# Designs tried in a protein design chat: VHH binders against F-box/LRR-repeat protein At2g29910. Part 2

Target 1, 352 residues: F-box/LRR-repeat protein At2g29910, of Arabidopsis thaliana (Mouse-ear cress) (q1pey8)
Amino acid sequence: MGSRDLISSLPDEILGKVLSLLPTKRAASTAVLSKRWNNLPALVDKLDINDAIGGPGGFPEFIDKTLALLTNSTTIKRTSLNNEFQYGESQVNTWIRSFLERGCLQLYLNAQSLYTIDTEFFTSNTLVELTITGGFSPDGLLPPGGVFFPKLKTLSLVLMTFVDSDMYELFISGCPLLEEFLLRNDEIEIPPVWNALVSSPSIKRLTIVHHFPNYREAHDGCWFRTPNLVYLDYSSYVPDWYEVDLGSLVEARLDLRSWERLRDEKAGGYGDCDSVYDDEEYPDDPILGDVTNLVTGLSNIKTLHLSPDSLEVFYFCCKSMPVFHNLLTLSFESAKKEAGQCCHFSSISLLT

## First folded at step 6 (VHH; framework vhh_8emy_2)

Design s10 (from y13 with A33W R106K)
Fold by ESMFold2-Fast, scan of step 6:
Structure s10 (fold): chain B 352 residues (1-352), chain A 125 residues (1-125)
Amino acid sequence: as target 1 above (352 residues)
Amino acid sequence: QVQLQESGGGLVQPGSSLRLSCAASGFTFDDYWMHWVRQAPGKGPEWVSSISGRGGWTNYATSVKGRFSISRDNPSKTLYLQMNSLRPEDSAVYYCAKGSLEEWIKHFQSGYDYRGQGTQVTVSS
């Protein structure tokens, strides 16, 4: 006698709840084990699809078979697609279309391989949360109606690239209720074509990581037009210019990095040699970047967290320091160097 | 002490290829970014391409991307620019620059020259 007999005795209401707690592979396997279960996947609240569990050989057939068991009216609250291996681009786009057509509320896309995604997916009346990571990129043209996510509250774009810098602005402008935005562009081979502009009347929490130590041209300016922003977490090399509207900002965490200084050795003569270094022993070394407008925009905050590099940026790249009349907490992190390979940070807070 | 010697320019027809070289001496070559900058008569200097000290990272101006390739040979202390599909608009004196591109351009424009003699490229029928 097997455990299957015990499971088959459960009411359909309970079976539906149990299936919603299982990863999609297990839920689909349960359904194919008996006729009673054939329509039960329709009750699943969450689809977690990850090819790391099964390897590449069976993954596409498993997804296609699972989706075939769902009704057209099935509401899927959460869908996670994580691809460790390269699959057919049209097949991946077919899966994403299926998720969106079934009224998905939360969509998480992660891939280790590069995929061109259909720009028609940038329209959904149901999505509340969207995360796109890995090598996903649009195929060039935005849909004729533009980007439209009327219910979207959370957007995360991690290592994602667009063919045109305007697409970032068009994406955000299509999200009128967007409250939380994360953009991460760091340590990839080629910087994305991002114009460093975030413009939104609705965003309250913003996380930006834009860090390309070998590409000064990727850090030429930065614009934060976010008047209702409450919290900012910003990591970048200092650009030449900031333009900010941060009138509602309460808390900021800054990890700002100055460019490596090159100097003529004045004691040895002009043009003798230059050295690549970050050395404050030569205070006349050229300093690139200007943080004045950003720092002025922060003048009314209550809480400010600064990395060690941000302190250097504040002293050398700021033309005039404002008075922080409302500042209650100033926290700074101290780098701790261990064995030349690992750095640990400790935080110190100063209260008024 | 620092010396930069550009070579490999000449008169070529549109669509031709040229390889420019820059021989460097007087500094630790593999510790510095290197750049190619060009200047047409009566115009300001225009950045063309950059390469990191160990050659792992390269950047190109949009006008030359896909046509030009920058490379370096650190053992011989030589910087290269492979120029394909040359156009009349590419006609200029080509200079190699060490280190900070922004500082080099400022010094070039202000009359404080840290540049080599350059190599002339002329693309004409």
Scores: ipSAE 0.000, ipTM 0.101, lowest interface PAE 21.6, mean pLDDT 69

Design s11 (from y13 with A33D)
Fold by ESMFold2-Fast, scan of step 6:
Structure s11 (fold): chain B 352 residues (1-352), chain A 125 residues (1-125)
Amino acid sequence: as target 1 above (352 residues)
Amino acid sequence: QVQLQESGGGLVQPGSSLRLSCAASGFTFDDYDMHWVRQAPGKGPEWVSSISGRGGWTNYATSVKGRFSISRDNPSKTLYLQMNSLRPEDSAVYYCAKGSLEEWIRHFQSGYDYRGQGTQVTVSS
C-alpha cells in the first residue's frame, strides 16, 4: 500500500533526507508527483547519481533536468558513469564540472572509448574517492599548479593513460592524505606508460596490477617507497630489480609471474634468428627477473597470500630467502582463483 | 632566504570584497607557480587558487570559481587574490605558497614553519 498522502505528511526536512537515500531515478520521479515535490531535489543535501540502472538515451536528459533542479548548496555525494554507455565528450566534461562545482565526494568514471578529461578537474577540495577507468586521458600535461586533492583518501586508476611516466608520481604527490591506491594495467596489446614507482608517506593500502606478458621492457624495475603501507596486493611479471621500503607491512597478496611464457615463445618463435641455426647453449639462468629485495622487504609480514605462479617465482627468482619471524598465516590461491588452504606459523623459513 | 608576506585581510560583511597580496623575496619569483591556500580553525588546509610562473595559466577551487581572481606582478614579485561576494564560509587565514603544493602542505601539517604568517579574513554580519 502507500498513497501519495502518506509521504505528503512528512516534514520537508525529513522528506529531503528520505529522498537522499533513493537512487537518482527514484528521487527525480518523486519530485514530479506534486507541486510540493517540485522543490524536493533542492532540499537534498547529498545526491547519488548512477547510470547503471538507466538505459542509453534517457539518462543524459534525466541528469540534465535533475541538476537544473538542484540549488548551489546541494552536495553531490556519489556519481558513477558506466562504460556500458557512450556519451559525447563535451557532455561528459560538462557533467563532471557540475558534479565538482556541487562538492562531489565520490566520482567514478568508466569509459569504453577514449575520452579527453579536462585537467582542471585534477584539483578538488571535496573529493574523498576518485576512480578513473577505461579510456579517460588528460587534455595535455597535468596542471602547472599541480594536482591537488587535499581530502582524497581513495584513488583508483584503471587503464588510464598519461603522456609521461612521471605523471603517475605527480598525481600521487598531489594527494597528501591518500590512504588507498589502486593502479591496474592488465592488457596483452600495448602497455601504458608507467615508471613502476609508488612513493607516498600516507598510503596504507596498495593494489598494483601490471601484466604485459609480451612486453618484458614494460617490467624493468619496481620501487615501493611506502613506509606506512599496511596491506599490499601486487600482481605483475617479475622485473630485473626491486627497491622497497615496506617497514609497516602486515599483509600481502602476491601474484607474481615468471618469464617462462616469453622463454617458450622465444624458443618456438622466430624463423630468421638463432632458432634457424640451432643454438645448443641456452642462457645460464633460463628465467629472467629478481625478487630478492621484495621478498626481503616482506620479512616482518604476518599474513602472506601466494598464487601458484608466485611459488615458482620465489623458487627461481629469489637469490636468498629471509626467515619470516612474524608470519602467522600463509595462504595459497588456486590457479582457478579459488580460495586456497591456510596455514598458521609463529615463525618460518620459506623455501630454504 | 625564501620569504613570503601576506597582507590585505580584515573583518568584512557578507557580500563584500577584499584584495589579498603576497610579497615574495629570496627566490626567482617568475620561475615558480604560486598558490593561495586557506585554513579555518580546527580544519586542514584548503587549496583556493593557483597561477603559473609566467601568469599564462590559472585554476580555482570550485567553491570560489567565479568569485575569486588570482593574478601576479612579476616585476614587483607580488601575488594577488581578488575576493568578491564573500561568504561566512570564506573566513580563514589565507597563505601564499611557492612551487609544489604537496611539499608546502607536508611542511605545514608537520608544524614546520615553511609558510608566511598568513592574513586573517573574517566574514561576519
Scores: ipSAE 0.000, ipTM 0.100, lowest interface PAE 22.6, mean pLDDT 69

Design s12 (from y13 with A33Y)
Fold by ESMFold2-Fast, scan of step 6:
Structure s12 (fold): chain B 352 residues (1-352), chain A 125 residues (1-125)
Amino acid sequence: as target 1 above (352 residues)
Amino acid sequence: QVQLQESGGGLVQPGSSLRLSCAASGFTFDDYYMHWVRQAPGKGPEWVSSISGRGGWTNYATSVKGRFSISRDNPSKTLYLQMNSLRPEDSAVYYCAKGSLEEWIRHFQSGYDYRGQGTQVTVSS
């Protein structure tokens, strides 16, 4: 797309920065076709790989050739692998190993298919940001201390499944400087294993999305042991119990759903069809879940955003409402759709 | 073309055991999660169990946990489900699925790719 003559007139430092903005196919082609560019791969601070750009034909060969042009001492500051097409698991793991061996600072992994990743990848002295989305999962158990990210500040895990539910806790414990954590589990993906526990002295921003309307996958309790948390964005079906340490919390956005919605899957009628889906007798009490401890933990909050479902949860599943002495802004999410199907929020300021 | 062939079903008494097999072809078997999903008469598909490509990770529906064991033999490209202490409510057609469980379940009734013919399990006195 660009003129090589115009680009070649730039100083090497600027040129390396410009090439870091191009997809890796363009950067690699420039390096191969110019003698000035023999060392250009070593000047690229960012490697951005998207298989949609190259199409399915020859893309693995392109990645392998691109990596072969980089020296083992070349530090890659940012790597993004968005694998839209299904490739061999061993090949993808080889690419990830190459990225980590080159000391990358930011790693983004996204794939449409399920891939097992080697647990050795959960150790890096250089990573500052890690995002794993689209079905990457570790193979086997994480040993205690098997996760070590001493510089990691931002972690995002989307649809990531561990063998044991306590591995989420082990993963977080390996990230002593972690400030921002996003965990997302969807109800219609591979069955995630999560013990509904987030424990960290360092996390300041937390986003949890866990939507499982299936009765069998509902949590018994939920634990937020995050004393330095400033911002919480939490979306889930409410468990029977909460235990929280949210003493520093300033702002929260809640999208909470009651057990009543789960039980509304079939219009309830006496003598109606039995839910053989459960190996336990269906409870007669339609309103389960208790957010009292969560809501009490929010008593010092300054800004609270509530979905319509959260209002229902606060009404039915909270035994005692605290006084919100510090509440400045209360925002309600509107379920109303505009042309284009967008939802809007209404903000209300309250006096203490 | 991807092909999945289930077998091993049959008529058994409550408390009996059965071992289901799924022979896979047309893809690199070791690279994909595999799943067992069942459909009872008049009901939608229900997920039963999952296993990672190397077999290091397994998970089970609560209704079968402790009774069923999923395993795979990658050299023979075969997925297995060992079913113990069978109950009448386990009666269903059992299917094996490749890759995305969400995609498979959503397209199950439309006859989308990667669905085998299934194997019938009947637990009856």
Scores: ipSAE 0.000, ipTM 0.193, lowest interface PAE 14.0, mean pLDDT 69

Design s15 (from y13 with G53S)
Fold by ESMFold2-Fast, scan of step 6:
Structure s15 (fold): chain B 352 residues (1-352), chain A 125 residues (1-125)
Amino acid sequence: as target 1 above (352 residues)
Amino acid sequence: QVQLQESGGGLVQPGSSLRLSCAASGFTFDDYAMHWVRQAPGKGPEWVSSISSRGGWTNYATSVKGRFSISRDNPSKTLYLQMNSLRPEDSAVYYCAKGSLEEWIRHFQSGYDYRGQGTQVTVSS
């Protein structure tokens, strides 16, 4: 209690700054304890909402009460919704709408249960950062006006399920200032519909994780049309081919996985419905996948980080190796948690 | 700590066969692709063959394809090279090698890291 009495004695300018540093629940509680504080929620430029704050029974009432205390002119810097319990989809969508209508700059959505997000939320004049993780998925097709995030610089999509494979590309095309993109698809049993295309003139940092060892058809090709890309972090099973435009690329981390590992791990993986290869019948089975175009696209790179599997992929899935004239730093992890190694080199050998 | 010990070389006539063996120690053998590299007197090292960590994929230099066969036994940590229809131009010291990114960028086109003494193969009438 003494801390609230001390806070009440502070000038409004300082009090507003202090409130912006407190969790949303504590800031809202402070405002209802004094008539001096009736306008202080308007000075809070940071809202951090987590369902762990109120517990499941109290969280909806807490959110609705907190939003009712904010004026339409209140700027929300950051909103984080981590839904550990299943609430009604309409209620969650109402909260998201309220955040966006109040000019939210950073929005973080995470859920353990599946939630459908209204595609109308894929339009915001204020969002600079958007992260959608866990169980969130769009409700049908993109809005009639398309995706429009004119100020968005950072986008993270984790386990996102679109109803149409082209929606990923259409989403990115609506983000003309996008500098950083993360896509992660490796923690669900069935691969999402994704055409493995990243096309953007603005992206400078790209992280892609796409692992579906039981679904070879999810790895049939990959396109990186990112001419201004500076940093690539890419982890996937090797597809049949690549088409890349990586002319500005300076640094890459590659975790490329060969389909050969699935031959030893036959439990649920190798030999699924689209596989035509049999080790008994074809002792000289063809190499599955081809990274030649990807590796060629990396020829001007200065820093390269390789996983242990990537070395094997380079030997068996690359038909011709470029000369890396600009390579300064090469590092790789050892298999089975042997110490990782980092080497500083000015030249690299040609492979054929 | 990585040690590779090659054996099985010798003097044979053209058209003969030899099987080379490489005993590996000091690393987890079944986690690495393995290679055979040869070096003839007065020449640089030449890549001969590669085998994936689990033995599912193999690759061969055009000069030996159809004549040589690479294999491995992961439980015994041993790499093999079966050489058939040997020719005088196959005469060289044969080294087994573990893949190394440092060697790939510094010393060899294929990035080999070989630490054994090699085994001499001489094909002469």
Scores: ipSAE 0.013, ipTM 0.451, lowest interface PAE 6.8, mean pLDDT 72

Design s16 (from y13 with G53Y)
Fold by ESMFold2-Fast, scan of step 6:
Structure s16 (fold): chain B 352 residues (1-352), chain A 125 residues (1-125)
Amino acid sequence: as target 1 above (352 residues)
Amino acid sequence: QVQLQESGGGLVQPGSSLRLSCAASGFTFDDYAMHWVRQAPGKGPEWVSSISYRGGWTNYATSVKGRFSISRDNPSKTLYLQMNSLRPEDSAVYYCAKGSLEEWIRHFQSGYDYRGQGTQVTVSS
C-alpha cells in the first residue's frame, strides 16, 4: 500500500521533473488525478502527441483537455503532432495555432493523409526547428508579407508542395538564420513544381533528395547558391547543367543517376513523360545530363562519398575533371548500403 | 487554343466499371503524352495514369494499378480511362491533361483556366 502513495509524496520540484519525462497523455492524466498536480503539466517543456496512443475516438478530447491544462504563459519547447487517422482540417489547424501561440521552439508535423495548412502559420518569432512531413500542403498562396521565421535554424520539408516553383525560394529567403535545410521529394506520384534552386547565405548543411525517374522535366537544371555550405547530401538524376557557389564545402555525399540507366529496349518498364515526348529510343548524342560545373565546384572538398551510379556520372557526364588538392577521404557505397569502403589520398586527379 | 472535354462519369456502386473519355482539339494530339488526374473534394490533384504519344508506354498510380487501363485513339483525338472494380476512394472529378504534368498541376493550382471542366465520378452505395 505504501508504494501506491510514493508519487503523491514527492515535492513539487521533483514532480515537475518527473512529468517532463512522461508522454503528454500520461502527464495530463496525472494532473487530473490530483488537485496538487493541476498546474504541474504547465512545467512540461515537451509535448509529444501521437494519435496511436489515444485512439481516434479519444484523441481530439485528449488534446483539448491537455491544452486547457496548459496556461497561455507556458512555453512549449517541443511539439510533435503525428496523425495516423484523418481528422478535420479545421481541427488540426486549431491545434497548430495553439502550439504556435504558446511560443513553440520546435514543431514536427506528420500525417498519413493530406492536410491543408493555413499559410498564416508560415510566420513565427519563436520557432528554431520546423519539420513538415506526410503530405501537408499550403492553403493557397504565401501570406502577402511572405514567410517570416527570424530564429529558424533547422527546416525539413518532406513531400510538401507549393503552387509555384518560386515559393520554395521565397520560403528560404524568409529564414535569415537558417543553418540546416532538408528537402525530400521522392515517392510522390506527381513531382512538385520545384525549380531546383537553393539560395542562402546562412545554410551550412543541405540535404536534397529529388528522384523522379519518369519526369525528366523535373531535372532541367540545378542552382546551389550556398557560399557558406559545409556539408552537402545530394541525391538526384543529373540535370542538363549546374550553377554552383560551394566555396566553403568540406564534405559531400552524392547519389547521382544518369538518364542512360533508363535506356531499356523492352517496353515493360514504367515510362518517363520526357521519354514519351521524345522518341523512346535514345539517340546517344548529345548526352543527357552534365555534372561538370558541380564537380568543379567540389574541387576543394576534403571528404567525398560516392554511390556506384555517381562514379558512372563522373565518368560519362563530366567534360573536364578538376584536381582534388584537398581530398583526404574518398568513400564508395556498396549496393547493399553496408558500411562503405574508404580510400585516403593526399591529392587526386582522375584525368591523369 | 487548347480544348479538352471530359465525359463518361456518373454515380455507381462499389465494384462497378466506368469508361471515361477526353476529346481533344486545338493542338496536334499525336505529338503529346496524355494524362488522367483526379481531385476529390478538399484534396489536391492526384495523378492517376499516363500514356505516351503513340501508346507504347503507360504508367499508373499504385492506388489504381491493376484496376484502371489508359488508352488513346489518335485518329479520333480521344483519350480513354477504363475503370474497373471501383471503390468509394475513387470518387473525384477526373481531368485529362496534355504534355507536362508539372506545368499542368502548377496552372491548375493557380486557378488558370486551360483545363477542361472534368467529369464527376461518385462511387457510393
Scores: ipSAE 0.000, ipTM 0.117, lowest interface PAE 18.8, mean pLDDT 69

Design s17 (from y13 with G53W R106K)
Fold by ESMFold2-Fast, scan of step 6:
Structure s17 (fold): chain B 352 residues (1-352), chain A 125 residues (1-125)
Amino acid sequence: as target 1 above (352 residues)
Amino acid sequence: QVQLQESGGGLVQPGSSLRLSCAASGFTFDDYAMHWVRQAPGKGPEWVSSISWRGGWTNYATSVKGRFSISRDNPSKTLYLQMNSLRPEDSAVYYCAKGSLEEWIKHFQSGYDYRGQGTQVTVSS
């Protein structure tokens, strides 16, 4: 009895769109079910598909029937596919193909289990926003033509695993108008393959969360080649080196952690940067990481938010602290977000 | 004293392959990222490839992607660059570098003491 009950449980904006797509004889028969459906012509410009609404038994059948009623001329503005229930990979890929073929502008993909996604879907002349989260992973290398999202402005990759280390860079290179990028690589058992490179002339807002306390090799180095970046939100363990081009940066939030008591870490000891003070060998490249190039790249910022761990990293793993001539706001975060101390300064050193 | 010794270069025809080696000593090789950088006559140093301290992460310049492969053998303290489908524009002196690429490039032009002599690669018909 699922399909009738499923339709009745949908939000008004989805109901109106679904009902407007029914054959004339069915549309006439449904007009008596709710007065809210009398405004059907006003609801045809947005379609939001969410499997959480219908439950596991009826929703796939409903999606298949709904897509069959859409003509090739029907534009789907937004699609959200949240796979709380386990569906077949071929069926999910068929739905994604249908969304993209109908000129989708915003696509949100979330799954509670592992799903492979066809790499041929990484091409769209219409997508403006793309979010992939919760276990989707491409099965294979990117297609010979690469990634092509000429209109994409916002990209979010959450817990996504690529099969090749350079696929993240290749993905970004296919997005020439990309303004906002979020990459989150935490809460999984082992680190994904990521070369720690973000290179883009267009990105203005960047959020990176890459946090694997038992895998030092996942935090070896970091490259930010983002000359038009305005806002940075960066959470990670400190690597051995940074290469940055952050000349347009206005605001940064940093949650940087030093290495402590790692199984394979010979230096050991929190805050141990003794190699910097040892004249016997070479006073360069401390074992516990080096943020000097990152901090130097931040010297012209106006707003800086630091976690307690980040402040400690600045003290122990920075060879030289720049003067922040343009710094207007310096805030220290506590265990709760937005509960930290906030201070306003001009022409200040963080060590004073 | 840090020492880096590159080898494996030579004169080859376009489309050929070469394998470069870099023998490292004087530091804990296993604790540092390693890089290949090249310099062609009349040009500045150009980054080619990087590899993380355990080899789990690699990165390549756009001009060499799909043709070059970087690898390392930590027990022997050796860095490698496998170069396939060589082109005339790959002709350069190839250097290996440890740690910070920016710091290494800054000191490269000053004749920094632990910079190796490099290995010459010439691709011509």
Scores: ipSAE 0.000, ipTM 0.142, lowest interface PAE 16.1, mean pLDDT 69

Design s18 (from y13 with S52N G53S)
Fold by ESMFold2-Fast, scan of step 6:
Structure s18 (fold): chain B 352 residues (1-352), chain A 125 residues (1-125)
Amino acid sequence: as target 1 above (352 residues)
Amino acid sequence: QVQLQESGGGLVQPGSSLRLSCAASGFTFDDYAMHWVRQAPGKGPEWVSSINSRGGWTNYATSVKGRFSISRDNPSKTLYLQMNSLRPEDSAVYYCAKGSLEEWIRHFQSGYDYRGQGTQVTVSS
């Protein structure tokens, strides 16, 4: 750690912005090395805590010391915690408590490892945006007052596991002003216990990714009780049934897969397996799912984007096709995901 | 530093029960999720069951759900797997794993830095 005269010459507003752009380790060293910067923690707009640089050694002690240097009155608009290495659960919970006690407006939590988070954190009068990614999971104990985020507008739950399927609904019900909800339940070794229920009068934009090819029981059914939903982006294996209230829906992007369309060629039923899950799927699986109620619920839609698999689902898993009297745009698109890379898309649009 | 010692395996007949134990040391047991993973001869590792740090959350592979029960005793730093109605297909070496299942699998494949010796379960008549 050093000092730099040129940086020290900047106005306080610019220094505050510089600190908010620096990784927390560097920002903290800057504050302690400059007498001029003693009061600048109050101007920090963003606090990024990332252990990817510098490794795990000494990182917990560094974060504890950094947080101790911030006053209780320090206002931080955005807080980001990104843990590449696993730390003690109690210590991580202490860090999250520190963020929330400072009244942050936007909180981003990401971890490579499974952590049980304290349910006392599910109450905040200031949060407008919350993203929880990685292995974070509540222990299933609700705080005495329940879940309560009165100002929350955007919620993203990525790879988050709850102990009870009811927790998802209880979480959403605690967010009366919620407008955007993203739920991603893929790329996890263990499928979450989720009832596939989204019930909200306020949600306008919904993104759901729930994709477990080796777990048919994770796709038993699906409820969309979202009467004010305008945009739906939905990726899943098709369940046996749907119950939907999508009366305000204008646009949907669907990437649906039937069990019949699972790829089984060149996989091999035995040999080396790089996954702890070794469930053999069959292309001729008789349980194909049923999208009839979903498709009927989409009958008022103006714009529909379908993946190739979704077209096959509409053909094989829909007992009766409704008339789409408001459909203006129908597009066909395909996408391939590549780790750390942009997806390649091919789309075809047809205006009716 | 981290040590995991599995025990309780053996040769049993179909329909029998066994209870596996994993004694943990070298880390704060109460702060980490724990898992059971098995490997049958000629097959890759298969996840069996998981339990969170406080014991309030459990999950199971479909093949064992309803037959196996995972539990932990944090004061004694011990993880358990109660196996009932054992089948020949359950025959494998059973390993316990600490924390990140993804990280544990990487080490299982790369040189077994994070895994114990395992305990052999053989179900045959």
Scores: ipSAE 0.005, ipTM 0.395, lowest interface PAE 10.1, mean pLDDT 70

Design s20 (from y13 with G55K)
Fold by ESMFold2-Fast, scan of step 6:
Structure s20 (fold): chain B 352 residues (1-352), chain A 125 residues (1-125)
Amino acid sequence: as target 1 above (352 residues)
Amino acid sequence: QVQLQESGGGLVQPGSSLRLSCAASGFTFDDYAMHWVRQAPGKGPEWVSSISGRKGWTNYATSVKGRFSISRDNPSKTLYLQMNSLRPEDSAVYYCAKGSLEEWIRHFQSGYDYRGQGTQVTVSS
């Protein structure tokens, strides 16, 4: 028995702030110290749950007990669920529903295993920020009334696969105040059925990573109908064409990849190697992909960051270069690759 | 930078065994759960097995429970999957995956391979 717990002597307003800085398991544990503490978890601004500590047997029981100790209150502003194991989808969806019913303003979902998301939670009158990363995958249909997040300002979707290309548009249309959107699809996945359309009058910051090097059909075209977009971070393989409305765009970071290697390796055992035609007889290679409309849409930009691949795409896949009258910063990334090591990036900025 | 290198796949007959390996670098291996995920042609990715970082707790998909065994060697930063009694339905590219994706939400971290390049397993007669 040492000194009395100093934390137990703090006023309730201070205790509420202290608890909002602690992991949920520790915050819930303080409630058992006295009757005074039984209602303090309700003052927590943040609920942060990670199953690495709880283990497979204890984690669901801990969450259910913690939720039972909390009153339905707007003091729970942020909920983070990091799930390292595959639990039953019904249990996980029950927890998500509980978070949303309690007026959650920020929800972060990260799963290291694959889960099917229950689409019934794609409606919330309180949610301002939603991030779904890891293994979550909605294999079903959207709710009959569609998606409805009237207050949502930030949306991040990582490795989510919808069953129909229209689902992405329906999701975005259900978020009328959306200001920031991140969509990431890794190149080692089978491509989602995405029509490559982002249409929103409200989005100001857009990040898209869409890489499927073995699926040309996943990169047939691309539409950016985002007239209020200020910042674009776009990484993809060059499609056959673009249609863009980027009139407000100030800054872009581009990582665009070509489908064909645009440099002659001189060595080649593929194709008709016995052909008597040399490359000098056909000096103009067919253009595979076209970024002309995208580049033209960037003509008013003030800051442009280009990967090495993007620079090559600008040289070979752009039929007509605009004049960038407003360009203040142009940065190029230098990439160095070593066997058994990851690519190292550096940037060079030029004053023009 | 996170790097994951899978190996050990191949062509085998039904009923055979294979052991897959995943060499990890660029992060504190002991602090992250690791997973095996597989993808068959024309099919979405399917979770196979998981193992926690320091405590080594394991979990398995119902389709492989009792046939597959996940393990890790934290000193060598290596993840393993022992596959026994292989079936044609097990044919897929097998990937190892790190427990967190926060490194890849930003463009300047593009090129990180959090699930690796995969190793092909083909089970046929």
Scores: ipSAE 0.000, ipTM 0.112, lowest interface PAE 21.6, mean pLDDT 67

